# VHH binders against Tyrosine-protein phosphatase non-receptor type 20 (PTPN20): the designs that were tried, part 5

Target 1, 254 residues: Tyrosine-protein phosphatase non-receptor type 20 (PTPN20), of Homo sapiens (Human) (q4jdl3r159to412)
Amino acid sequence: IMQEFMALELKNLPGEFNSGNQPSNREKNRYRDILPYDSTRVPLGKSKDYINASYIRIVNCGEEYFYIATQGPLLSTIDDFWQMVLENNSNVIAMITREIEGGIIKCYHYWPISLKKPLELKHFRVFLENYQILQYFIIRMFQVVEKSTGTSHSVKQLQFTKWPDHGTPASADSFIKYIRYARKSHLTGPMVVHCSAGIGRTGVFLCVDVVFCAIVKNCSFNIMDIVAQMREQRSGMVQTKEQYHFCYDIVLEV

## First folded at step 23 (VHH; from L2 with G100A)

Design M4
Fold by OpenDDE, last read:
Structure M4 (fold): chain B 254 residues (1-254), chain A 124 residues (1-124)
Amino acid sequence: as target 1 above (254 residues)
Amino acid sequence: QVQLQESGGGLVQPGGSLRLSCAASGFTFSSYRMSWVRQAPGEGREWVSGISSSGGSTDYADSVKGRFTIARDNVKNTLYLLMDSLKSDDTAVYYCAKEARWTLYDLPDYFDSWGQGTQVTVSS
């Protein structure tokens, strides 16, 4: 397992980061060193505006799994985030971070804090229709209205709340449930998955989701191959050796 | 048919205590994890506490940790929630909930059965 991870780390990927490094886009990145490849970045609108997000397509046993991996939104990029979600017709958001971890803002809440008052953005209005706080994750149901057209979109967010600041979840079972409920909820578009940087926990989610789908379909899978595919499309996916190891460990739990 | 019936709710002053009970029937109670879930007016549902089938493992929401105690009597098919140091924010309908058993191949709802709930009101 560790040898595989090291092999992945040593692989030189030819991706370019020109868009993310443009002066006008720098402030849209949460981390300076975590950028999308130009070839896989998610363009916004007709002008192909920038957001730190990547299309991720994983092929396993002839089936393609389609995701958007992205960083936790900044206050200034919340509107862009929703634009991305709606433009891609994504009905599920998997959030694998808390807003604050270790006293540091890891993600701005891009949703309303009240059922009574919507979040007003420049181009969107987000309503919280309902929410359920479970032991390990939160489910939120949104109605997102595009102000220009008046069109409403239903979006479900699942937020895993028990990933420790350091390491991996203590309960593999809880995370398995979280992943499976997210998959069960998925209907349209790529599943939008984010943590803080959009590569560590996000990578684990994608990898394990594909593996579970493979198992259910009685298909073979290779974790190294899956992670390799991800890394070709977003640099640093499954960020740490512990996270990589966790991908193997969690599979053993099922 | 699975039946869950909560009792023990009521009006209490801040700092007071209540003991909730949930009578379970229609299933092998000792084989399932059980939880308490609450819902305040105008809010969503919030998990409060959970307990393993044997009662050997318990967990609590951060908001109630140190104040609430979940327990079960598998002989009596009863789930309990002892609530101490109650606060106004604890005001809600409290539900007993049966956690569903699932596998990778069969993923039902998180909770497959609910009681009717019991009202807890904390006010001065």
Scores: ipSAE 0.924, ipTM 0.969, lowest interface PAE 0.4, mean pLDDT 95
Fold by ESMFold2, look of step 24:
Order: sequence, then structure tokens, then C-alpha cells
Structure M4 (fold): chain B 254 residues (1-254), chain A 124 residues (1-124)
Amino acid sequence: as target 1 above (254 residues)
Amino acid sequence: QVQLQESGGGLVQPGGSLRLSCAASGFTFSSYRMSWVRQAPGEGREWVSGISSSGGSTDYADSVKGRFTIARDNVKNTLYLLMDSLKSDDTAVYYCAKEARWTLYDLPDYFDSWGQGTQVTVSS
């Protein structure tokens, strides 16, 4: 397992980060050195505005799994985040972080805080229709209304709340159920997946989701190949050797 | 058919105590993980506590840890929630909930059966 991770770390990938490095876009990045490739970044609107987000297409056993991997929104990019979700017709957001971990803001609270008060965006209103707080994750159901047309979009957010500040979860069972429930919830568009930087826990989620889909369909899979595909489309997916090992550990629990 | 019936709710002052019970029938109670879930007026449902099928493992939401104790009696097919040091924020309908069994091939709802709930009101 370790030899595979080291081989992935040594691979020289020739992508460019010009959009993320433009001075006008630097404040839109949570981490200055974690950027989307120009070729796979998610554009906003017809002007192709910048958001720190990458399209990820993983092919396994002749099937394609489509995601958006993105950073946890900054306070100043909340409007951009919702625009991205709606323009891509995504109905699932998987959030793999708490807003604050170890006293550090990892992701801003980008959704309505109560059932009574919608989140007002420039072009949309986001209503929290219902929520369930479960042992390891929170399910939130949103209705997003486009102000100009009155058109409604349903979005389900699933926030995993028990990833430890250091390392990986001791028990894989709760994270497995979380991933499978997110997949069960998917109907349209790429699944939007984020943590803080959008590469570590996000990478684990994508890898394991593809593996479980393969297992259910009695198809083969190769974790190293899946991670390699992700890294070609967003730099550094699955950040640490512990996270890479955890991908294998999760699979062995089933 | 699965039946879950909660009891023991009521009106209590802050700092008070209550014991909730849930009588279970229509399934093999000892084979399932069980939970208490609460819902305050105008809010979503909130998991409060869970207990393994044997009773050997328990867990609690941070908001109730140290104040609530979950227990089960697999002979009597009864789930309990002992609530101490009650606060106004604990005011809610409390539900007994049966966690669904799942596999990669069968992925049911998180909870597949619910009781009708028992009202707990904490007011000064």
C-alpha cells in the first residue's frame, strides 16, 4: 500500500494553475497552494469566473462517476458556491468537515441557519426545508429558488461530523454508511464533495464511493488507478499515506 | 408488525429528572441497535443517544453527554432513557427509533421504525 502511495507522490503531472494564481483570484482560495488545474476547473457563468473547484470523472469497469471536488467555501465565496451547484444541476453536497476544527475555521456556514430564515443570495434564495442530526452526519434538505424565474431546485447536503482532528476515523462503519447514503441520494448532476481544502477527505470519499459502486455491480477496481485518475484532475487528491491506507481499510470492512 | 411505544414524558422544572421507556414488539429487539431521537417544535429531528444490540456500547450527542443515560433490557424488550439535569433546551417530543440493518446491497433508511413519541417539557 505504501509503495503505491509513494509512486503516486513521485508522478510528475504537467497541469497549469493560471486561473487560481491570478492576483484577482488569490483571495478566493482557502489555501494558496491548493488550486484547481485550469483544464478541469469548474467555471462560473458564461464569463468563466473562478471558483476553487474541479470536475472529477472516474472511469472504472466501463462506467463513469462524475463529481465536483471543491474547497470548503469562504465567507466571500458562498454565493459562488451555490451558483456552481445550481449551474451544474447537482442535487447532493457531501461535506466532510465541521465548520471549526481545533479552533480553526475549516469551512464557513454556507447554508440557512434555521427553518424560518432563508439564506439570501444575489440571484437565489436558499430555504432549509428540513434537517436530521444523526450520530455521525447531518442531513439537510434545501430548496433553492431562482429569484428571476421562481424555478425551484432541490439540494440535499450530507455533513459528516465525526472525522477526527488528527488522522482518520477509528471505525470505518459510520463513514461507509455516510458514503452509501450520499450515493443513494444522488439523482442529478455531479456529486459536489468538499472538506476544507477539497483534496484529502474529499479524495477518500470519491475513491471509496467508486469502489463500493464497483463491488455492488460485481466489477473490478483498483484503488491506485482510481486515485491516479483523481490526481490528474485535481492536484493532490488523497493527501496523506494515512488517508490512502484508510481507503483500503474501509474496503476490508465489507 | 413492528411496534414501538414510548412513555414517561411530562412537565418538569429545570434541573429535574425523567425516565423514558420504549416498549418494543414485532421484531427481534435484541438483534438491533436502538436510538432515542428528539424533535423540538419547529425544528428538525436530532439523534440523542444510541445503544448497541447487546447493550455493551452506548453513545450520546454532545448536548446531552453526562446528563442522559441510555439502557436496554433485552429480556423485557424495553429501551430506556434516563434524563438528569434537564434544561429548557431539552424540551421536545422524544422518539424511540429502530436502526435499520444495512449491507452494501440493501441500503434502507437510517431508521426504519419509529414510535409515536412522548412529550418532554422543561419550563421554569
Scores: ipSAE 0.711, ipTM 0.892, lowest interface PAE 1.2, mean pLDDT 91
Fold by ESMFold2, last read:
Structure M4 (fold): chain B 254 residues (1-254), chain A 124 residues (1-124)
Amino acid sequence: as target 1 above (254 residues)
Amino acid sequence: QVQLQESGGGLVQPGGSLRLSCAASGFTFSSYRMSWVRQAPGEGREWVSGISSSGGSTDYADSVKGRFTIARDNVKNTLYLLMDSLKSDDTAVYYCAKEARWTLYDLPDYFDSWGQGTQVTVSS
């Protein structure tokens, strides 16, 4: 497993980060060195504006699994985040971080705070219709209304709340359940998946989701191949050897 | 037919104590993980505490740790929640909930059965 991870780390991948490195876009990045490739970045609107987010398509057994991997929104990028979700017709957001971990802001609160007060964005209003706090994750149901047309779009957010400050979850079972509920919730568009940087925990989620879909369909899979595919589309997906090992640990438990 | 019947709710002053009970029938109680879930007026549902099928492992929401104790009696098929040091924020309907069993192939609702709830009101 370690040999595979080192091979993935040493692989020289072609790609440019010009959009993320533009001076006007630097404030839109949570981490200066974690950027989307120009070729796979998710554009915003007709002008193809910048957000730190990447399309990821993983192919296994002739099936294609489509995701957006993105950083946790900054205060200044909350409107852009919701625009991305709506423009891509995504109905699921998987959030694999708490807002604050170890006293450090990992992701700004980008959704309505209460059932009574919607989040007012430039072109949208986001209503929190319901929420359910579970042992290991929170499910939130949103209705997003486009102000100009009055049309609405349903989005379900599943936030995993028990990833430890260091390492990986001790109980793989809770994370497995979380991923399966997120997949079960999917109806339209790419699944939007984020943690803080959008490459570590996010990479684990994508890998394991593809593997479980393969198992359900009695298809073969190769974890190294899956991680290699995602790294071609967003740099550094699955950040650490511990995270890579965790992908295998989850599969072995099942 | 799965049946869950909560009791023991009521009106208490801040700092008070209550003991909730949930009588279970229509399933093999000792084979399932059980939880207490609460819902305050105008809010979503909040998992409060859970207990393993054997009773050997318990867990609590941060908001109630150190104040609440979950227990089960697999002979009497009864789930308990002992609530101490109650605060106004604990005012809610408290539900007994059965966690569904799941596989990669079959993922039912997270809780597949609920009781009718018992009202707990913490007010001066």
Scores: ipSAE 0.799, ipTM 0.918, lowest interface PAE 0.8, mean pLDDT 91
Fold by ESMFold2, last read:
Structure M4 (fold): chain B 254 residues (1-254), chain A 124 residues (1-124)
Amino acid sequence: as target 1 above (254 residues)
Amino acid sequence: QVQLQESGGGLVQPGGSLRLSCAASGFTFSSYRMSWVRQAPGEGREWVSGISSSGGSTDYADSVKGRFTIARDNVKNTLYLLMDSLKSDDTAVYYCAKEARWTLYDLPDYFDSWGQGTQVTVSS
């Protein structure tokens, strides 16, 4: 497992980061050195404007799994985040962080704070229709209304709230259940997955989701190949050897 | 047919105590993890506490930890919630909920059975 992770770390991936490095876009990045490749970045609108987000397509056993991996929104990028979700017709957001962990802001609160008051965006209004706080994760149901037409789009957010400050969850069961409920919720578009930087916990989620889909379809899988595919499309996916090892641990629990 | 019936709610002053009970029937009670879930007026549902099938392991939401105690009696098929040091934001309908068993292949709703709830009101 260690040798595999070291091989992935040593691989030379020649992608470009020109859009993320433009001076006008630097304030749109949570971390200045964690950027989407130009070739796989998610464009916003007709002008192909910038957001720190990457399309990820993972192929296993002839099946293709489609995701958007993205950073936790900044206060200044909340409008852009919702525009991305709607333009890609995504109905699931998997959030694998609390807003504040260890006294550090990991992600800004980008959704309506209560059932009473919607979040007002430039072209959309986001309503929190319902929520359910579970032991390890929160499910939120949003209705997004386009102001000009009155048409609406349903989005379900699942926020995992028990990732420890350091390392990985001690109990794999809670995270397994979270991933499977997120997958069960999926209907349209790429699944939008984020943590703080959009590469560590996000990479674990994508890897394990693909593996579980393979298991239920009685298909083979290779964790190293899955992580290699995602790293070609967003730099540094599955950040640490501990996270890489956890991908194996969580699969073996099954 | 699974049946869950909560009781023991009522009106209580801040700082007061209540004991909720949930009578269970129609399933092997001792085989399932059980939870208390609450819903305040105009809010979503909030998991409060859970207890393992044997009763050997208990968990609590941060908002109630140190004030609430979950217990079960597998002979009487009854789930309990002892609520101490009640605060106004504990006002809610409290539900007894049966956690579904799941596998990778069979992923039911998180809770597959609910009671009708019992009202707890904490008011001066």
Scores: ipSAE 0.773, ipTM 0.911, lowest interface PAE 0.9, mean pLDDT 91

## First folded at step 24 (VHH)

Design N1 (from M4 with D109E)
Fold by ESMFold2, fold request of step 25:
Structure N1 (fold): chain B 254 residues (1-254), chain A 124 residues (1-124)
Amino acid sequence: as target 1 above (254 residues)
Amino acid sequence: QVQLQESGGGLVQPGGSLRLSCAASGFTFSSYRMSWVRQAPGEGREWVSGISSSGGSTDYADSVKGRFTIARDNVKNTLYLLMDSLKSDDTAVYYCAKEARWTLYDLPEYFDSWGQGTQVTVSS
């Protein structure tokens, strides 16, 4: 397992980060060195404006799984984030972080604070219709209304709240359940998945989701291949050897 | 038919105590993890506490940790919630909830059965 991770780390992938490195876009990145490739970045609107987000397509056993891997939104990118979700017709957001961990802001609170007052965006209004706080994750139901047309779009967010400050969950069971509920909730568009940087915990989520789908279908899978595919489309997916090992721990649990 | 019947709610002053009970029938109670879930007016549902099928493992939401105690009696098929040091923001309807068993191949709703709820009101 360690040898596989080291091989992935040593592989040099060609790719450009010109859009994320433009001076006008630098403040749109949570981490200056964690950027989407130009070739796979998610464009915003007609102008193809910038957001730190990448399309990820994972192929296994002839099945294709489609995601958007993105950073945790900044205060200044909340409008962009919701625009991305709507333009891609995504109905599921998987958030694998608390807003603040260890006193550090990991992701801005980009949704309506209460059931009473919607979040007002430039072109959209986001309502929190309901929420359910569970033992390991929170489910939120949003209704997003496009102001110009009055059309609405339902989005379910699942926020995993029990990832430890260091390492990976000691029990794979809680994270397995979380991923399966997120997959069960999926109806349209790519599943939007983020943590803080959008490469570590996000990479684990994508890998494990594909693995579980493969197991359910009695289909083969190769974790190294899955991670390699992800890394070709967003640099550094699955950040640490502990995270990589955790992807394998799922197989031992099942 | 699964049936869950809560009781023991009422009006208490801040700092007071209550014991909630949930009588279970229509299923093998000792085979399922059970939880207490609450819902305040105008809010979503909030998991409060859970207990393993044997009773050997318990967990609590941060908002109630140290103040609430979950217990079960597998002989009497009864789930309990002992609430101490009650605060005004504990005011809610409290539900007994049965956690569904799941496998990688079959993922039902998180809770597959609920009681009717019992009202707890904390005010002076």
Scores: ipSAE 0.789, ipTM 0.916, lowest interface PAE 0.8, mean pLDDT 91
Fold by ESMFold2, look of step 24:
Structure N1 (fold): chain B 254 residues (1-254), chain A 124 residues (1-124)
Amino acid sequence: as target 1 above (254 residues)
Amino acid sequence: QVQLQESGGGLVQPGGSLRLSCAASGFTFSSYRMSWVRQAPGEGREWVSGISSSGGSTDYADSVKGRFTIARDNVKNTLYLLMDSLKSDDTAVYYCAKEARWTLYDLPEYFDSWGQGTQVTVSS
């Protein structure tokens, strides 16, 4: 497993980060060194505005799996985040972080605080219709109304709340269940998946989701190949050797 | 048919105690994880506590940890929630819930069976 991770780390991938490095976009990045490739970044609107997010397409056994891997929204990018979700018709957001971990803001609270008052954005109004707090994750159902047309869209967010400050979850079972519920919830568009930077925990989620889909379909899979595909489309996916090892551990659990 | 019947709710003062019970029938009670889930008016459902099928492992939401105790009696097919140091924020309907059995191939709703609920009101 170590040999595989080292081989992935040594691979030189030719890619450009011009959009993310533009001075006007610097403040839109949570981490200055974690940027989407120009070729796979998710554009916003007709002007193709910038958001720190990447399309990821994973192919396994002739099946295609589509995701948007993105950073946890900043206060200044909350409008952009919702625009991205709606323009791509995504109905599932998988959030693999708490808002604050170890006293550090990992992701701003980009959704309505209560059932009583919607979140007012420039072009949208986001209603929290219902929520369920479960042992290891929270399910939130949103109705998003586009102000100009009155058109509404349903979005389900699943927030995993038990990823430890350091390392990986001790309970593989809870994370497996979380991933499967996110997949079961999927209806339209790419699944939007984020943690803080959008490469570490996010990479684990994508890898394991593809593997479980393959197992259910009695298809082969190769974790190294899946991670290699992801890294071609967003730099550094599955950030640490511990996370890479965890992908194998969690698969062995099933 | 699965049946879950809660009892033991009522009106208490802040700092008071209550014991909730849930009588289970229509399934092999000792084979399933069980939980208590609560819902305040106008709010979403909140998992409160869970207990393994054998009763050997328990867990609690941070909001109730140290104040509530979950227990089960697999002979009487009964789930319990012992609530101490009650606060106004604990006011809710408390449900007994059966955690669904799942596989990679079959993923039902997280909880597949619910009781009717029992009202707990902590009035100032």
Scores: ipSAE 0.753, ipTM 0.907, lowest interface PAE 1.0, mean pLDDT 91
Fold by ESMFold2, last read:
Structure N1 (fold): chain B 254 residues (1-254), chain A 124 residues (1-124)
Amino acid sequence: as target 1 above (254 residues)
Amino acid sequence: QVQLQESGGGLVQPGGSLRLSCAASGFTFSSYRMSWVRQAPGEGREWVSGISSSGGSTDYADSVKGRFTIARDNVKNTLYLLMDSLKSDDTAVYYCAKEARWTLYDLPEYFDSWGQGTQVTVSS
């Protein structure tokens, strides 16, 4: 497992980060060194504006699994985040972080704070229709209304709340269940998956989701190949050897 | 045909105690994890506590930890919630909920059966 991770770390991957490195986009990145490739970045609107987000397409057994991997929204990028979700017709957001962990802001609160007051954005309004707090994750149902047309779009967010400050979850069963409910909720567009930087926990989620889909279909899979595909499309996916090892651990518990 | 019937709710003062019961029938009670879930007026549903099929493992939401105790009697097919040191924030309808069994191949709703709920009101 360590040999595989070292091999992935040693690869020289082609790709450029010109859009993320532009001075005008610097403030749109949570981490200066964690950027989307120009070739796979998610564009915003007709002008193809910048957001720190990457399309990820993982192919296994002739099936394609489509995601957007993104950083946790900044206060200044909340409007951009919702625009991305709407423009890509995504109906599922998987959030793999608490807003604050260890006293550090990991992701800004980008959704309506209560059932009574919608989130007002530049081009649309987000309503919290209901929510359900479960043992390991929170399910929120949103209705997003585009102000200019009145068109509405349903989005389900699943926020995993039990990832520890250090290491990986003690309860693999809870994270497995979380991933499966997120997959079951999927109807349209790429699944939007984020943590803080959008590469570590996010990479684990994508890898394990693809593996479980493969198992259900009686198809083969190769974790190293899946992670290699992700890294071609967003730099550094599955950030640490501990996270890489966890991908194997969680799959083997099944 | 699965039936869950809560009882024991009522009006209590802050600092008071209540014991909720949930009578279960129509399934093998001892084979399933069970939970208490509450819903305050104008809010979503909040998982409060859960207990393993044998009763050997329990867990609690942070908001109730140290004040509530979940228990089950697999002979009487009854789930309990002992609520101590009640606060106004504990005012809600409390539901007994049966956690669905799941596999990678078959993922039902998280809770596949619910009671009708029992009202708990904490006010002076």
Scores: ipSAE 0.783, ipTM 0.914, lowest interface PAE 0.8, mean pLDDT 91
Fold by OpenDDE, last read:
Structure N1 (fold): chain B 254 residues (1-254), chain A 124 residues (1-124)
Amino acid sequence: as target 1 above (254 residues)
Amino acid sequence: QVQLQESGGGLVQPGGSLRLSCAASGFTFSSYRMSWVRQAPGEGREWVSGISSSGGSTDYADSVKGRFTIARDNVKNTLYLLMDSLKSDDTAVYYCAKEARWTLYDLPEYFDSWGQGTQVTVSS
C-alpha cells in the first residue's frame, strides 16, 4: 500500500497551472500550491472565468463516474461556487470538512444559517428549505434562485462533520453511510465534492465512492488505478499516505 | 408493526430535570440501535443521543453532552433519556427513533421508525 502511494507521488504531472497562477486569479485560491490543471479546470460562464475546481472523470469496469473536485469556498468565491453548481446542473454537494478546524477557517459558510433568511449573493439567492443533523453528518436541502432569470434549482448538501483534524474517521461505518447517502441522492450533473483544499478528503471520497459502486455492480476495481486517474486530472488527489491507507481500510469494512 | 411511544415530556424550569421514556414494540428491540432526535419550532431535526443495541456504547451531541444520559432496558423494551440541567434551548419535540439496518447494497432511510414525539418545554 505504501509502495503504491510512493509510486503515485513519483509520477509526473501532465498539466499546467497557468490559469490558477494568473495575478487576477491568485486571490481566488485558498492555498497557493493547490491549483487546478488548465485542461480540467471548470470554466465559469461564457467568459470561462476562473474557479479552483476540476472536472474528474473516473472510469472503472466500463462505467464513468463524473465529479467536480473543488476547494472550500472563500467569501469572495461563494457566488462563483454556486454558479459552478448550477451551470453544471449538479444536484448534490458533498462537503467533507467543517467550516473551522483547529481554529482555522477551512471553508466559508456558503449557505444560509437560518431557515427563515436566505443567503443573498450577487447573482444568486440561496434558501435553506430543511436540514437534518445526524450523529456524523448533516443533510441540507437548498433552493437556489438565479436572480437574473428567477429560475430555481434544488440542491442537496451532505456534510460529514466527524473527520478529525488529524487522522481518519473513527467510525468507518459512518463514513460509508455518508458516501452511500450522497451517491443515493445523486441525480444530475457531476457530484460536487469538496473539503478545504479539494484534494485530500475529497480524493478519499471519490476513490471510495467508485469502489463501493464497483462492489455493488460486482465489478473489479483497483485503488491505485482510480487514484492515478484522479491525479491526472487534479494534482495531489488523496493527499497523504494515511488517507491512501484509509481507502484500503474502509473497503475491508464492507 | 413497529411502534414507538414516547412519554415523560412536560414543562420544566431552567436547571430542571426530565426523564423521557420510549416504549418499543413490534420488533426485536435488543437488536437495533436507538436514538433520540429533537426538533425545535422552526428548526430542522437534530440528533441528540444514540445507544448501541446492547447498550454498551453511547454517544451524545455536543449540545447535550454532560447533561443528558441515554439508556435502555432490553427486557422492558424501553429507551430512556435522562435530561438534567435543562436549558431553554432544549425546548423541542423529542422523538424516539429506530436506526435502520443497512448494507452496502441496501441503504434505507437513516431512521426507519419514529415515535409521535413528546413535547419538552423549558421556560421560566
Scores: ipSAE 0.925, ipTM 0.967, lowest interface PAE 0.4, mean pLDDT 96
Fold by OpenDDE, look of step 24:
Structure N1 (fold): chain B 254 residues (1-254), chain A 124 residues (1-124)
Amino acid sequence: as target 1 above (254 residues)
Amino acid sequence: QVQLQESGGGLVQPGGSLRLSCAASGFTFSSYRMSWVRQAPGEGREWVSGISSSGGSTDYADSVKGRFTIARDNVKNTLYLLMDSLKSDDTAVYYCAKEARWTLYDLPEYFDSWGQGTQVTVSS
């Protein structure tokens, strides 16, 4: 397993990060060293504006799984984030981080703080219709209104809340339930998956989701191959050896 | 059919105690994990506590740790929640909830059955 991980690190394919490195876009990146490839970045609108997000397509057993991997929104990029979600007709957001971890802001909340008051953005209005706090994750139901057209979109957010600052979840079962619930909830567009940087926990989510789908369909899978595909499309996917090991461990639980 | 019936709610002063009960029927109670979930006015539902089928493992929300105790009697098909040191913020309708059994192949809703709930009001 560790040898595989090391091999994957050596295979970091050369990619171009020109868009993410543009002076005007630098402030839109949470981390200066975590950037989308130009070839797989998610363009916004007709002008192809910048957001730190990547299309991820994983092929396994003849089936393609389609995701958007992205960083946790900054205050200044919340509007861009929702634009991305709506433009791609995504109905599910998987958030695998808390807003604050270890005293550090990891993600700005991009949703209303109450059921009574919507989040007003420049181009969107986000309503929290309902939410349920469970033992290991939170379910939020949104109605997102595009102000220019008046069109409304239903979006479900699932936030996993029990991933520690260091390491991997103590309960594999809880994370399995979370992933499967997200898959069950998915209806349209690519599933939007984010943590803080959009590569570590996000990568684990994508990998394990594909593996579980493969198992359910009685298809073969290769974790190394899946992660390799991801890294070709977003640098650093499955960021640490512990995370990579966790991908194998969690499979043993099912 | 599955039935869950909560009781024991009421009005209590801050610092007071209540014991909630949930009578279960229509399923093999001892085979399922059970939880307490509460909902304050104008808010969503919040998981409070959970207990394994055997009762050997319990867990609590951070907001109630050290104050609440979940228990079950599988012979009586009853779930309990002992609430001590109650606070105003504990005011809510408390629901008994049956956790769904899931596999990798079939994941239903997290909770597949609910009681009608019992009102807990903490006020001076």
Scores: ipSAE 0.924, ipTM 0.968, lowest interface PAE 0.4, mean pLDDT 95

